# VH-VL binders against UPF0173 metal-dependent hydrolase Caur_2542, part 19

Target 1, 243 residues: UPF0173 metal-dependent hydrolase Caur_2542, of Chloroflexus aurantiacus (a9wi57)
Amino acid sequence: MATLGRNVTITLIGHGTFHLTTPEGRNILIDAWVDGNPVCPEPWKARVRENLAAIFVTHGHFDHIADLVDLARETGATVVCQYDMVPYLEGEGIPAAQLVGFNKGGTVTVADVRATMTTAHHSSTIYENGQIINLGTAAGYVLRFSNGFTVYHTGDTCVTMDMQIIGELYRPDLVILPIGDHFTMDPRQAAYALKLIGAKYAIPEHYGTFPILTGTPEALIEHCREFGVTTEVIALKPGESVS
Key: E = the ipSAE of ESMFold2; O = the ipSAE of OpenDDE; V2 = 0.75 times the mean of E and O plus 0.25 times the DockQ between their complexes.

## First folded at step 4 (VH-VL)

Design z35 (from z01 with heavy chain G50W S57Y, light chain S30R L49Y Q92R T93Y; framework fv_ozuriftamab)
Fold by ESMFold2-Fast, scan of step 4:
Order: C-alpha cells, then sequence, then structure tokens
Structure z35 (fold): chain C 243 residues (1-243), chain A 123 residues (1-123), chain B 106 residues (1-106)
C-alpha cells in the first residue's frame, strides 16, 4: 500500500463515502452513506461519528446522503453543500447554523480545509413521496489542507475537459474518482480523466457495491498504461486507509 | 419472465446441517442482490441478510450473524442459505427476495419473492 | 435499529369500505414500502418508494407519508384484498418490517 507522507489520512468507508483526518486531527466526511451501505465495515459505522467536524456533500442521491441528516444532527458537524440543497436540508432538520451553502467556482474554509466546489456532470434529483425534488447540480471538491496537500474529489461524473483546468489551477496531489460505469465513468474514461488532471495518486471509488457497477481497479490500471498515465492507483478496500 | 424458485420443504433434527436454495431465472442474476427473509410460525417477516452474486459480498442481520451462511453460485444462478447446526428455533418459512432498484437515488425494495421453503426442526 | 409499528394490528372490513393502515418509524425515513401476504402465499410488492404502485396493483391502493409516519389506503376494499399487510424500510441495516396488519373481509 502507498505512503502519502502528508499528515492526512484517507479511509474508504465504502462506495462513495470517505473519511479524512486533517493535519490538525480534525475528522471530515465526503458524502454520508454508512448505516445501510452494504460494503461499509461494521466498526466504521461507529467510528465515523467520533469527533466529526464536517461533511462535504457532492450531490443529493441516496447513496451519498442517506445518513447525512442523522449524522449532522447527532454530531453537530458542519454540512458543506451546494446552495440549492440548503432549504431542503434545513427542512429535514439540520439546524441552519450547521449549513454552509456555496456554489461551483467558490471557495469556503471549514474544519481548517479550503474547499473549492467544482463541476460534475451528473444528476442531483431525488424522487421522494411522489415528488421529484431537484437538489441543484452535481459537484466535486478541491480540498486544500493547511500543509498544502491537495485532494480533488471529482464527484459522480463522466469525463470532461474541465478536469484539465482543475488540474492546472489547483495541482492536486491525489484524486478520488468513480470507475463503476453505468452511472459514472467507466475505467477507461477514468484513466483519461487522470491524464487530464495529472495527479500523483488516484483512489478509485463507486464500484463493486452493486452488481451493475462493473468497473475494476485492474481495468483502470490497464487503461492508464494505454494512455501513458503514470498516476499511482491506490485501490483501497472498504475500511482501508492510506496516510 | 422473472422467477425465483426455492428448494422443497425440509424436516430435520436439532444439530443437523442444512442448505436450502433459491434459483433465479428470466433476468441477469449477477445484476441484482438476493436477500433472505424468514417467517416463524404465526409471526411476521424478519430480514436475515443479503448477497451480491457478482462479487460474493454478503451482509447479515446481527441476530443471524454466525448462525447462518449466505452464498451463491453464479454459474447456475442460485443463492443458498446454510446452517451448520440447526436448532428448534430455526423452524420457519424462509423466503428469498430480489432487491429491485432503478438508480442510486432511493432506498431499495423487494420486487420479486420466491415461493418459500418450510424448514421444520424437531426431535 | 429502526422499529416499525403498524396500526391497527388487525381489522375486519366489508367490501366497498375504506381501509387505512398506518406505519410509524422510530427514526425518520425517506420512503416506506408496502407488501401484501395473502393466505398461504409469499409476500408481494404493493407500494414502493412511499407512493408508487407496483406493476398490476389497482389504483384503489395508495401510499403517502413522510418522516416517521406513513399510511397505506384502500379506497374500496375487495374480497381479494384479504391478507396481512407489511410496511418495510430499507434505508438502514438491519432492514425492518412492521409487525403486520391482518385485514379480513366479512
Amino acid sequence: as target 1 above (243 residues)
Amino acid sequence: EVQLVQSGAEVKKPGESLRISCKGSGYSFTSYYMHWVRQAPGQGLEWMGWINPSGGYTGYNQKFKGRVTISADKSISTAYLQWSSLKASDTAMYYCARLGYYDSSGPYYFDYWGQGTLVTVSS
Amino acid sequence: AIQLTQSPSSLSASVGDRVTITCSATQSVRYMHWYLQKPGQSPQLLIYYGSNRASGVPDRFSGSGSGTDFTLKISRVEAEDVGVYYCMQALRYPYTFGQGTKVEIK
């Protein structure tokens, strides 16, 4: 398993949910699907609740926000999300004081992390109790830690040329990106995304959880070779960490 | 035409091992989770666990963890529920059910159920 | 675990009556699913995602609710509607069912 050496610990909780510990020892989540997540290890269901400072939300689909309201209310964590989600989440019971809404291109600082919201080409609409609820547009994040270590989480998306701009402007050290196919990039598109971004490390996500999500880290590595991409792929299993 | 066909009724003694089956047909077997649900005589429905046939991953209701094993053989589109040592309290109707979904935006539901396998454990 | 409590536990109705069954969750859920188990048969899907009727389910069946309280309604009950109705949540593990509501037709 690779060593990052940057005083940031990254753990795959499962599917699209990540737990990170900052250089200051602050705990944050990217997305929030834990209790009903079929691949989340049992010990991590309790651990994600320990000293949780913030949750960064990429979009409003069930597999990304199923535990969001409960975790935010229970822990007091700050919820960072696209502006248009704020009224919905407040209506679901998250106190307004815990909600930080912003939009693509903007940067906020939460839990000692500078977060820039990026574009992602994906839907962010849910169907709930006979209603179609629009929760804005899907997003990714560039998270810049106090020591300069930078993580780009693409969110759920197809490959887009905008990823080259993000790579050039923010120079991420590590990228987290989906490879599952069907709802997001397949491994070949993800390898091309890595070519556009130019990061040293990549952690694949959003695969293997359901049978329809057929992408594999092995296929991603093969297509990285196809495109001459030298990014090191760190294939974490649920519950595994890299630091 | 989607069908889940379960194995026939079983009569066993305490301490015996047993494996019951659920065969899926009319769909891509590896594209859906298979779950097991039990119903004790005169009681309601109780969820036991699941298997993802594609990757072989399983999950269990804590009440049944360590007491049963869920497995699948994707080459014959069949899921299994197994006991190494049966108890009288295992007497129940056992259903397999397919987990249906359209996308990742909502909680999931059981769209098709097997006909059930009655397991009777008595001395 | 999310516990689901149905009310009433049983009821007797005449053909043409309106039947209302409620399901209360100990924690907020987004959707509730409903199943019907006819005597001697396996459960069958009736309503999913709170208000969507399963294929072949008559429009006399409807589901509603949000948060912790959900309702299943049969606008004009028919003889074939006899059985036990179960609500279900699949938001969190363990997946749980209500205790069931037995519907008998006079």
Scores: ipSAE 0.006, ipTM 0.539, lowest interface PAE 10.5, mean pLDDT 89

Design z36 (framework fv_ozuriftamab)
Fold by ESMFold2-Fast, scan of step 4:
Structure z36 (fold): chain C 243 residues (1-243), chain A 122 residues (1-122), chain B 106 residues (1-106)
Amino acid sequence: as target 1 above (243 residues)
Amino acid sequence: EVQLVQSGAEVKKPGESLRISCKGSGYSFTSYYMHWVRQAPGQGLEWMGGINPSGGSTGYNQKFKGRVTISADKSISTAYLQWSSLKASDTAMYYCARLGIYDFSGAYFDYWGQGTLVTVSS
Amino acid sequence: AIQLTQSPSSLSASVGDRVTITCSATQSVSYMHWYLQKPGQSPQLLIYLGSNRASGVPDRFSGSGSGTDFTLKISRVEAEDVGVYYCMQAYRTPYTFGQGTKVEIK
């Protein structure tokens, strides 16, 4: 498996949740489905709570925010999310001082990470007590670390030409993208996304958690060959890290 | 229509092995998880574990891990619950239940089998 | 593990009465599911994801609540509603059920 050599550790917690440790030793999450996540390893349920500085939220679906409120309240972590999600999260009990709301195209700095919110073609709603609550629109992130290492998390999305713009403007070293099919890109669409982005490394996610999520890293690699994409696919199992 | 059909009632002695089954029909068997829930006589429902029939990956309630084995044969759309050595405390009604497709929240059981009564007595 | 405690453990109602069953979790959960087990039958889904009625479930059944406290209501109970009602959480493994609420009709 690849060594990044960039003093950033990336761990797949499971499904769509990632834990990253910055060059400064700060811990951050991208999305927050931990406790009820059927593929999350038991040790990581406690470990994600250790020195948690920030949680970056891609969108409001349950499999991305189930533990968000609990983790934020328990740890004091800063929650970075789309602006429209802020009133909902305040209503759920996250103190306003922990909420950093912004929107697509904007950049904020949290936990020594420069985060730019990108577009994603997906929905962002939650069912709660008989109500369909709109939590804005689905997003991804470009996370630029203090040493220049850059990670692009596409969020849940289909392939879109906008990914070429992200690749050209931000030159990500590594991309995290869904391959599960059904709710997100299938492996073939994801391979085409990698062609648009041009990153050196890719970590697939959002597959294998439920039977309907049939995409595989092997299929992704096959379609990368189909499109002449040389991005190295790093297939992490839940609980595995790359650094 | 979706149906989960379980094997018939069993009467066994302590120490004997047993395998009970749950056959799914009316849907794509590999597109849903299959779980097992037990109900001891006069008591409530207790989750035991489940399987992804597509890959064979299993998850267990720690109380039952090592006590039972969950498996599936996707060629005949059938899930299994197996004991290598039964105990009197295994006397219960055993239900299979299909995990509903995840959307806005976690798992929920949408369809249940009719149940298999297992009686373990000397 | 998340324990679910239902209240009351049993009740007796007359046809047309409003029935309220509560379910309290030891830890916050985002959603609660509700099942009915009629005498001699398998459990059947009534309410999923807090407030959504399962296919074929009459409008007299409703679910509500958030955090640690959830409620199932039957607006006007009918004779066919006899059975044991269970709340269930799938927010964390192990998945757990409440102890059950037995509903009898006088």
Scores: ipSAE 0.012, ipTM 0.524, lowest interface PAE 8.8, mean pLDDT 89

## First folded at step 5 (VH-VL; framework fv_felzartamab)

Design g19 (from g15 with heavy chain I57F; at its last look DockQ between E and O 0.01; V2 from the best seeds 0.00; counts 0 for: pae E 9.8 > 2, placed apart)
Fold by OpenDDE, look of step 5:
Structure g19 (fold): chain C 243 residues (1-243), chain A 124 residues (1-124), chain B 107 residues (1-107)
Amino acid sequence: as target 1 above (243 residues)
Amino acid sequence: QVQLVESGGGLVQPGGSLRLSCAASGFTFSHYAMNWVRQAPGKGLEWVSGISGSGGFTYYADSVKGRFTISRDNSKNTLYLQMNSLRAEDTAVYYCAKSRYDWRFPGYYYMDVWGQGTLVTVSS
Amino acid sequence: DIELTQPPSVSVAPGQTARISCSGDSLGSKYVYWYQQKPGQAPVLVIYEDNKRPSGIPERFSGSNSGNTATLTISGTQAEDEADYYCQSYDSSTPVVFGGGTKLTVL
């Protein structure tokens, strides 16, 4: 198992939700599918609520924001999201003071993390009362911690040349990326994404939750070999951590 | 056999200009990022500049920004370093070095082949 | 900007194990590369991506990277291993950063 040695703990909660502890000891989430998440370990349903400082939202699909409003209200955590999502979340009862809306290319500092919103090729919508509600566009994040550790979460996305730009601009130490296919990259596409990004470590996500998500870390590793990618794949199980 | 041969070094006065060349052979030149690394007499290695395989991306050390320009001619398998406004502290052996991969793929920044270097002396 | 710190010199007797450290704030989460340079010669890559050896590099050369320190280890050090050794890494602002170098003397 990889040792990051950067005093940042990354835990897979399940599917596309991650829990991180910063060098300052602050807890943050990336996306928020917890209580209804079929692979989320039971103990983590309570743990994610402990001293939660912020929730970084990649996009508005149900499997990423199902518990966003409840968690935000229960914990008082700052919700970081694309600007288009802010009015919706206000309407759902999240106080304006808890909302940080910005957009792709922009950078905000929340919970001592310098967060840049990145592009992602994916949609961002919800269904309510028989209508599609647009919540902007899918996004990723480059999270830069106070100690120089840099995590790139791609969000739900296909492979894109923009990943090369992000790789060069930020030279992330670790990348979190989907490999489940059907709704996001398959393992081969993800391996190519890793080629473009050039990070030392990678954590695959968004696989195995449902049968239709057929991608596997093993397949990712095989395709990494195909492309000459030496990135170390850290295949976390729900509830497992790396630090 | 992969080879890199630097040329163009010599004695130049402060404020002067010099252009270094690096002739590459034995590999598909345009597929790899190239670097200039210098070493002052009795000192350590200092990265100076780098350029992607296509030439679309260039990088410079802060110490040479605005004064040096890296370029390449892929049709001639040649790397260049235009050095302007030269200073005494620019005195060094200048090596051209091949990156393991093209910089279109970030993260692979090690240099697996080096030339023998060319000496640049900046002195009045 | 990342700064890589190496000891200025290391001395070992023939047959002993030499260890050269390279320290930096973010080094544990980045790849580290090592170069050997003998007097009057160009540098030669001896380790890449923390612990991989290029073809032609003796097996006695190995590398490790954990925490904030990377280490080049030469087991069974030979007289011919006497040289300067440089570590190299990268960050978001600079694609290539060298350590200050370490003079390895084989006594």
Scores: ipSAE 0.270, ipTM 0.770, lowest interface PAE 1.9, mean pLDDT 95
Fold by ESMFold2, look of step 5:
Structure g19 (fold): chain C 243 residues (1-243), chain A 124 residues (1-124), chain B 107 residues (1-107)
Amino acid sequence: as target 1 above (243 residues)
Amino acid sequence: QVQLVESGGGLVQPGGSLRLSCAASGFTFSHYAMNWVRQAPGKGLEWVSGISGSGGFTYYADSVKGRFTISRDNSKNTLYLQMNSLRAEDTAVYYCAKSRYDWRFPGYYYMDVWGQGTLVTVSS
Amino acid sequence: DIELTQPPSVSVAPGQTARISCSGDSLGSKYVYWYQQKPGQAPVLVIYEDNKRPSGIPERFSGSNSGNTATLTISGTQAEDEADYYCQSYDSSTPVVFGGGTKLTVL
């Protein structure tokens, strides 16, 4: 397993949900599919709730927000999301004081993390009472920690030239990106995304949870060789951490 | 803990209608896809219809399409099957079954909890 | 539309290994599920996603799926395993397709 050596611990909870411990010892979550997540290890269901400071939400699909309201209410964590999601979440019972809504290109500081919302090309809807509710557009995040370590979580997306801009502006050390195909980038597209971004490390996500998500970390590595990408792929199993 | 109880079965004439209900308890009903599966006397299982947790997606076997309508009332934790234009070959025990996840794709309508079934007999 | 073919019956002596097949075109590219149904009872899920066991299903139940054939395997078969067994899969437009069922007899 690679060593980051930067006092940041990144754990795959399952599918697209990640737990991070920051250099100052704060706990944050990216997305919130935990209790009903078929690949989430049982011990982590309790652990994600422990001293949770913030939840960063990429978009409103069920496999990313299923447990968001419960987690936010139980823990008091700040929910960081696209502005248009705020009225929906407040109506679902998250106190307004816990909600930080902003939009693409903006930066907020929550806990010891500076978070910039980025583009992502994906839908963002829920089904409720037979109705499709639009929860804004999908997003990614550049997370800058107090010690300068920088993580780019692309969110659910296709490969896009905007990733080159993000790589140049923020020089992320580590990228978290989908490889599952069908709803997001396949491994070949993801390898090309890594070429555009130029980070030292990558953690693949959003694969293998359902039969239709056929991408694999092995295929990602193969296509990184195809494109001359030197980014080191760190393939975590659910419940595994890198630090 | 998780329970599914079917009702509404009975004897009906060919061409008639019948509405089946399935009362659900012990889980958050709206978060799970639901199915109807039938079994004719002495025969195997035949999937009839499925519905997503929100009710936004419905699926039907070709044998019932256009005659049966699946629906759910998430405020009452109840699944329904409206059966119209009934035929002798619709005679079966009808099971209500819960999927493990709410998802709209094939392969996710497998059934981890089943009710005990309600008998529908279509005969003159 | 995928068709799933099962043998109508399988017999096994107690303690021996029972194997119940389920055949369909390119079945190995899809997930397969298995249900046990005892007389007068509702079906019970015993294998999901090819080879996973729900909580409470004995370890003697296992599954595999490759090529055109999925197999339910019961090692150390016990009298209580006597039942009908159904496989299930799907195709792109039909979320649930059952096999015809296999009656397992434990002599």
Scores: ipSAE 0.006, ipTM 0.482, lowest interface PAE 9.8, mean pLDDT 91
ESMFold2 (binder alone), look of step 5: mean pLDDT 92; pTM 0.942

Design g20 (from g13 with heavy chain F57Y; at its last look DockQ between E and O 0.01; V2 from the best seeds 0.00; counts 0 for: pae E 10.5 > 2, placed apart)
Fold by OpenDDE, look of step 5:
Structure g20 (fold): chain C 243 residues (1-243), chain A 124 residues (1-124), chain B 107 residues (1-107)
Amino acid sequence: as target 1 above (243 residues)
Amino acid sequence: QVQLVESGGGLVQPGGSLRLSCAASGFTFSHYAMNWVRQAPGKGLEWVSGISGSGGYTYYADSVKGRFTISRDNSKNTLYLQMNSLRAEDTAVYYCAKSRYDWKFPGYYYMDVWGQGTLVTVSS
Amino acid sequence: DIELTQPPSVSVAPGQTARISCSGDSLGSKYVYWYQQKPGQAPVLVIYEDNKRPSGIPERFSGSNSGNTATLTISGTQAEDEADYYCQSYDSSTPVVFGGGTKLTVL
């Protein structure tokens, strides 16, 4: 198992939800599908609520925000999201003081994390009362911790040349990226994405939750070899952590 | 056999200009990023500048930004460093160094082949 | 910008193991590269991507990287290994960053 050695603990909660502990000991989530997440370990349903400082939201699909409102209201965590989501979340009962809305290219500091919202090629909608509600566009995040550790979460996306830009600008140490196919990149696309980014470590996500998500870490590793990518793939199981 | 041969070094006065060249052979020149690294007398290595295989991407150390220009002629397998407004602190052996990969892939920055260097002395 | 710190000098007797450290913020999460430079010569890559050896580099050279420190290890150090050694890495601001270098003396 890879050792990051950066006093940042990254745990896969399940599917596209991650729990991180910062060098300062603060807990943050990336997206929020916990209680209804079929692969989320039972103990983590309670653990994610402990001292939760912030939730970084990539986009508005239910498998990423199903538990967002409840977790935010229960914990008081700051919700970081694209500006377009702010009115919707207010309407759902999250206090305005807990909402940090910004947009792609912008940077905010929340829970001692310098977070830049990145592009992602994907949609961001919610189905409610017989209507599709637009919640902006899908996004990723570059999270820069106080100790210089940098994580790039691509969000749900296909491969894009924008990833090269992000690789150059931020030179992330670790990339979290989807490999499940059908709704996001397949493993081969993800391997090419890693080539563009050039990070030392990668954690695959958004696979195996449903049968239709056929991508595997093994396939990712094979395609990394195809492209000469030397990134170390850290295939976490739900509930597993890397530090 | 991969080879890099630097030339163009010499003595120049402060405020002067100099152009270094690096002749490459033994590999497909346009497929690799190239670098200039310098070493002041009795000092350590300092990265100066880099350029992608196609020349579309250029990078500079803060210490040389605005004064130095890196370029390449892939038809001649040659790397260049135009140095303007030279300062005493620019005195160094300048090495041409081949990157292992093209810089269109920004995660790989090490240099696997080096030239023997050319001495640049900036003195009044 | 990250700063890479190396000890100015390390001394070992022939046959002993030499260890040269390179410390920097978040270095364990980045690739580290090592170069050997002998007097009057150009640098030579001896380790890339933390622990990989280029062709022609003796097996006695190895590398590791964890936490804030990367280490170049030379087992069974020989007289010919006497040289300056530089670590190199990168960050979001600077694509190539060198350490200050370490003079390895074989006694």
Scores: ipSAE 0.021, ipTM 0.571, lowest interface PAE 4.7, mean pLDDT 94
Fold by ESMFold2, look of step 5:
Structure g20 (fold): chain C 243 residues (1-243), chain A 124 residues (1-124), chain B 107 residues (1-107)
Amino acid sequence: as target 1 above (243 residues)
Amino acid sequence: QVQLVESGGGLVQPGGSLRLSCAASGFTFSHYAMNWVRQAPGKGLEWVSGISGSGGYTYYADSVKGRFTISRDNSKNTLYLQMNSLRAEDTAVYYCAKSRYDWKFPGYYYMDVWGQGTLVTVSS
Amino acid sequence: DIELTQPPSVSVAPGQTARISCSGDSLGSKYVYWYQQKPGQAPVLVIYEDNKRPSGIPERFSGSNSGNTATLTISGTQAEDEADYYCQSYDSSTPVVFGGGTKLTVL
C-alpha cells in the first residue's frame, strides 16, 4: 500500500464517513454515519469521539448525517456545513456556537484545516413525519492542511467538468470520491473524474455497503487504465488507514 | 425481546391466493427493512421479497415477480405478503425476517432476527 | 448472477475443527453472512460482515472471506453445533443470495 508521508492519517470509518488526523494532530470527521453504520468497526465508534475537533458535512441524507447531532453534542466538535443546514441543525439541538455555515466557493479555517466548499450534484433532503425537508445543495470540500497536503472530497456526485477547475486551482494530492453506482458515479465515471482532477492518489468510497452499490475498486482501476489515468487507487476497508 | 410471528399459512389449490402476515414487537418497526424468505421441505433457503422501513421501496425474487406483493402497515407493526397465482413450487415454510438497519437501499443486507415461519402448501 | 456453492455435508468428531466453505466469483469483494438452522427451527445469524459474531454466539464460531471463498470455522465443535449452515451474499441484480447449505454432522 502507498505511504502518503505527509503527516495526515485517513481512515475509512465506513460507507462515506472518514476520520482524518491532521499534521497538527487534530481529529476531524467527514460526514457522520457511525453508530448505526453497518460496516463501522465497533472500536471506531468510541475512537471517532476522542478529541474530535470538527465534523465536515457534505449533505443531509441519512447515510451521511444519521449520528451528526449526537456526535456534535457529545464531543463539542465544530460542525462545518452548507449554510442552509444551519437552522435545521440548531433546531435539532446543536449549539449555535458549534455551527459554521458557509457556501460554495467560500473558505473557512477550522482547526489547522482550510476548507473550501465545492459543488456536488446530488440531492440533500431528509424525510420526517410525512415531510420532505430540504437541506440545501450537496457539497464537496477541498481540505488544505497546514503542511500543504491537499485532499479533495467530492461528496456524493456525478462526474462534472467543475472537477477540472478544482483540479487546476487546488492541485489536490488525494481525492476521495464515490464509485458505488446507482446514487452516485459508477467506477467508469469516477475514473473519468480522476482524469479531470489529476491527483496522485484516490480513495474510493460509497460502495459495497449495500448490494445495489455495485462498483468496486478493481473496476475503478481497470477504467483508470482505459483513460490513461495514473492516479494510484488506495482501496481501504472499513477501519483501515493510510498515512 | 425482538419477536416476529408469522400467520396466514395453510392449504391452497394451484392458482389460488393467500395473504401472510408477520406481527412485529420489541423494536421500532418502521426503522427496519423487512424480508420474506422461504424454504421448501428438505431444501435450502430462498429469498422472496424485501421492503424498506418506510415501505417506499420493494424488491422481489424473479420467481415471484408479478405474483407476490410485499407491504407493511407501520401503525400496526405488521408485514404482509400477498401471494397470487400460487403454484406447487411455492410450497414452503415462509419466514419473516428483520434486516439489521433501515437505509435508503432497502432489502439489500442480512437478517438478524427471524420468525418461526408459517407453512404454505399448494396442492390439489 | 453470483452463485454460492457450499459442500452438501461436512462431518467432524467432537472437539475437532469444522470448516464450511462458500465459493462464488469475487466473493472477497462482498460481505458474507452465515446462518445456523437446526431441524424444525428458524435460521439464526451466527456471523455477519465476514467475521463478526452477534451477541450470544460462542467464540468458537469465526469467519473469513478472501478471493473467491468464504469460510465458517467452528473450533472445538460440540454436539449442539450439528445443524445446516447457509452462507449469504449478493450481486448487482439480486440483493440476497443464499448458498445451497451444508449439513454439519458431529459424530
Scores: ipSAE 0.005, ipTM 0.475, lowest interface PAE 10.5, mean pLDDT 90
ESMFold2 (binder alone), look of step 5: mean pLDDT 92; pTM 0.942

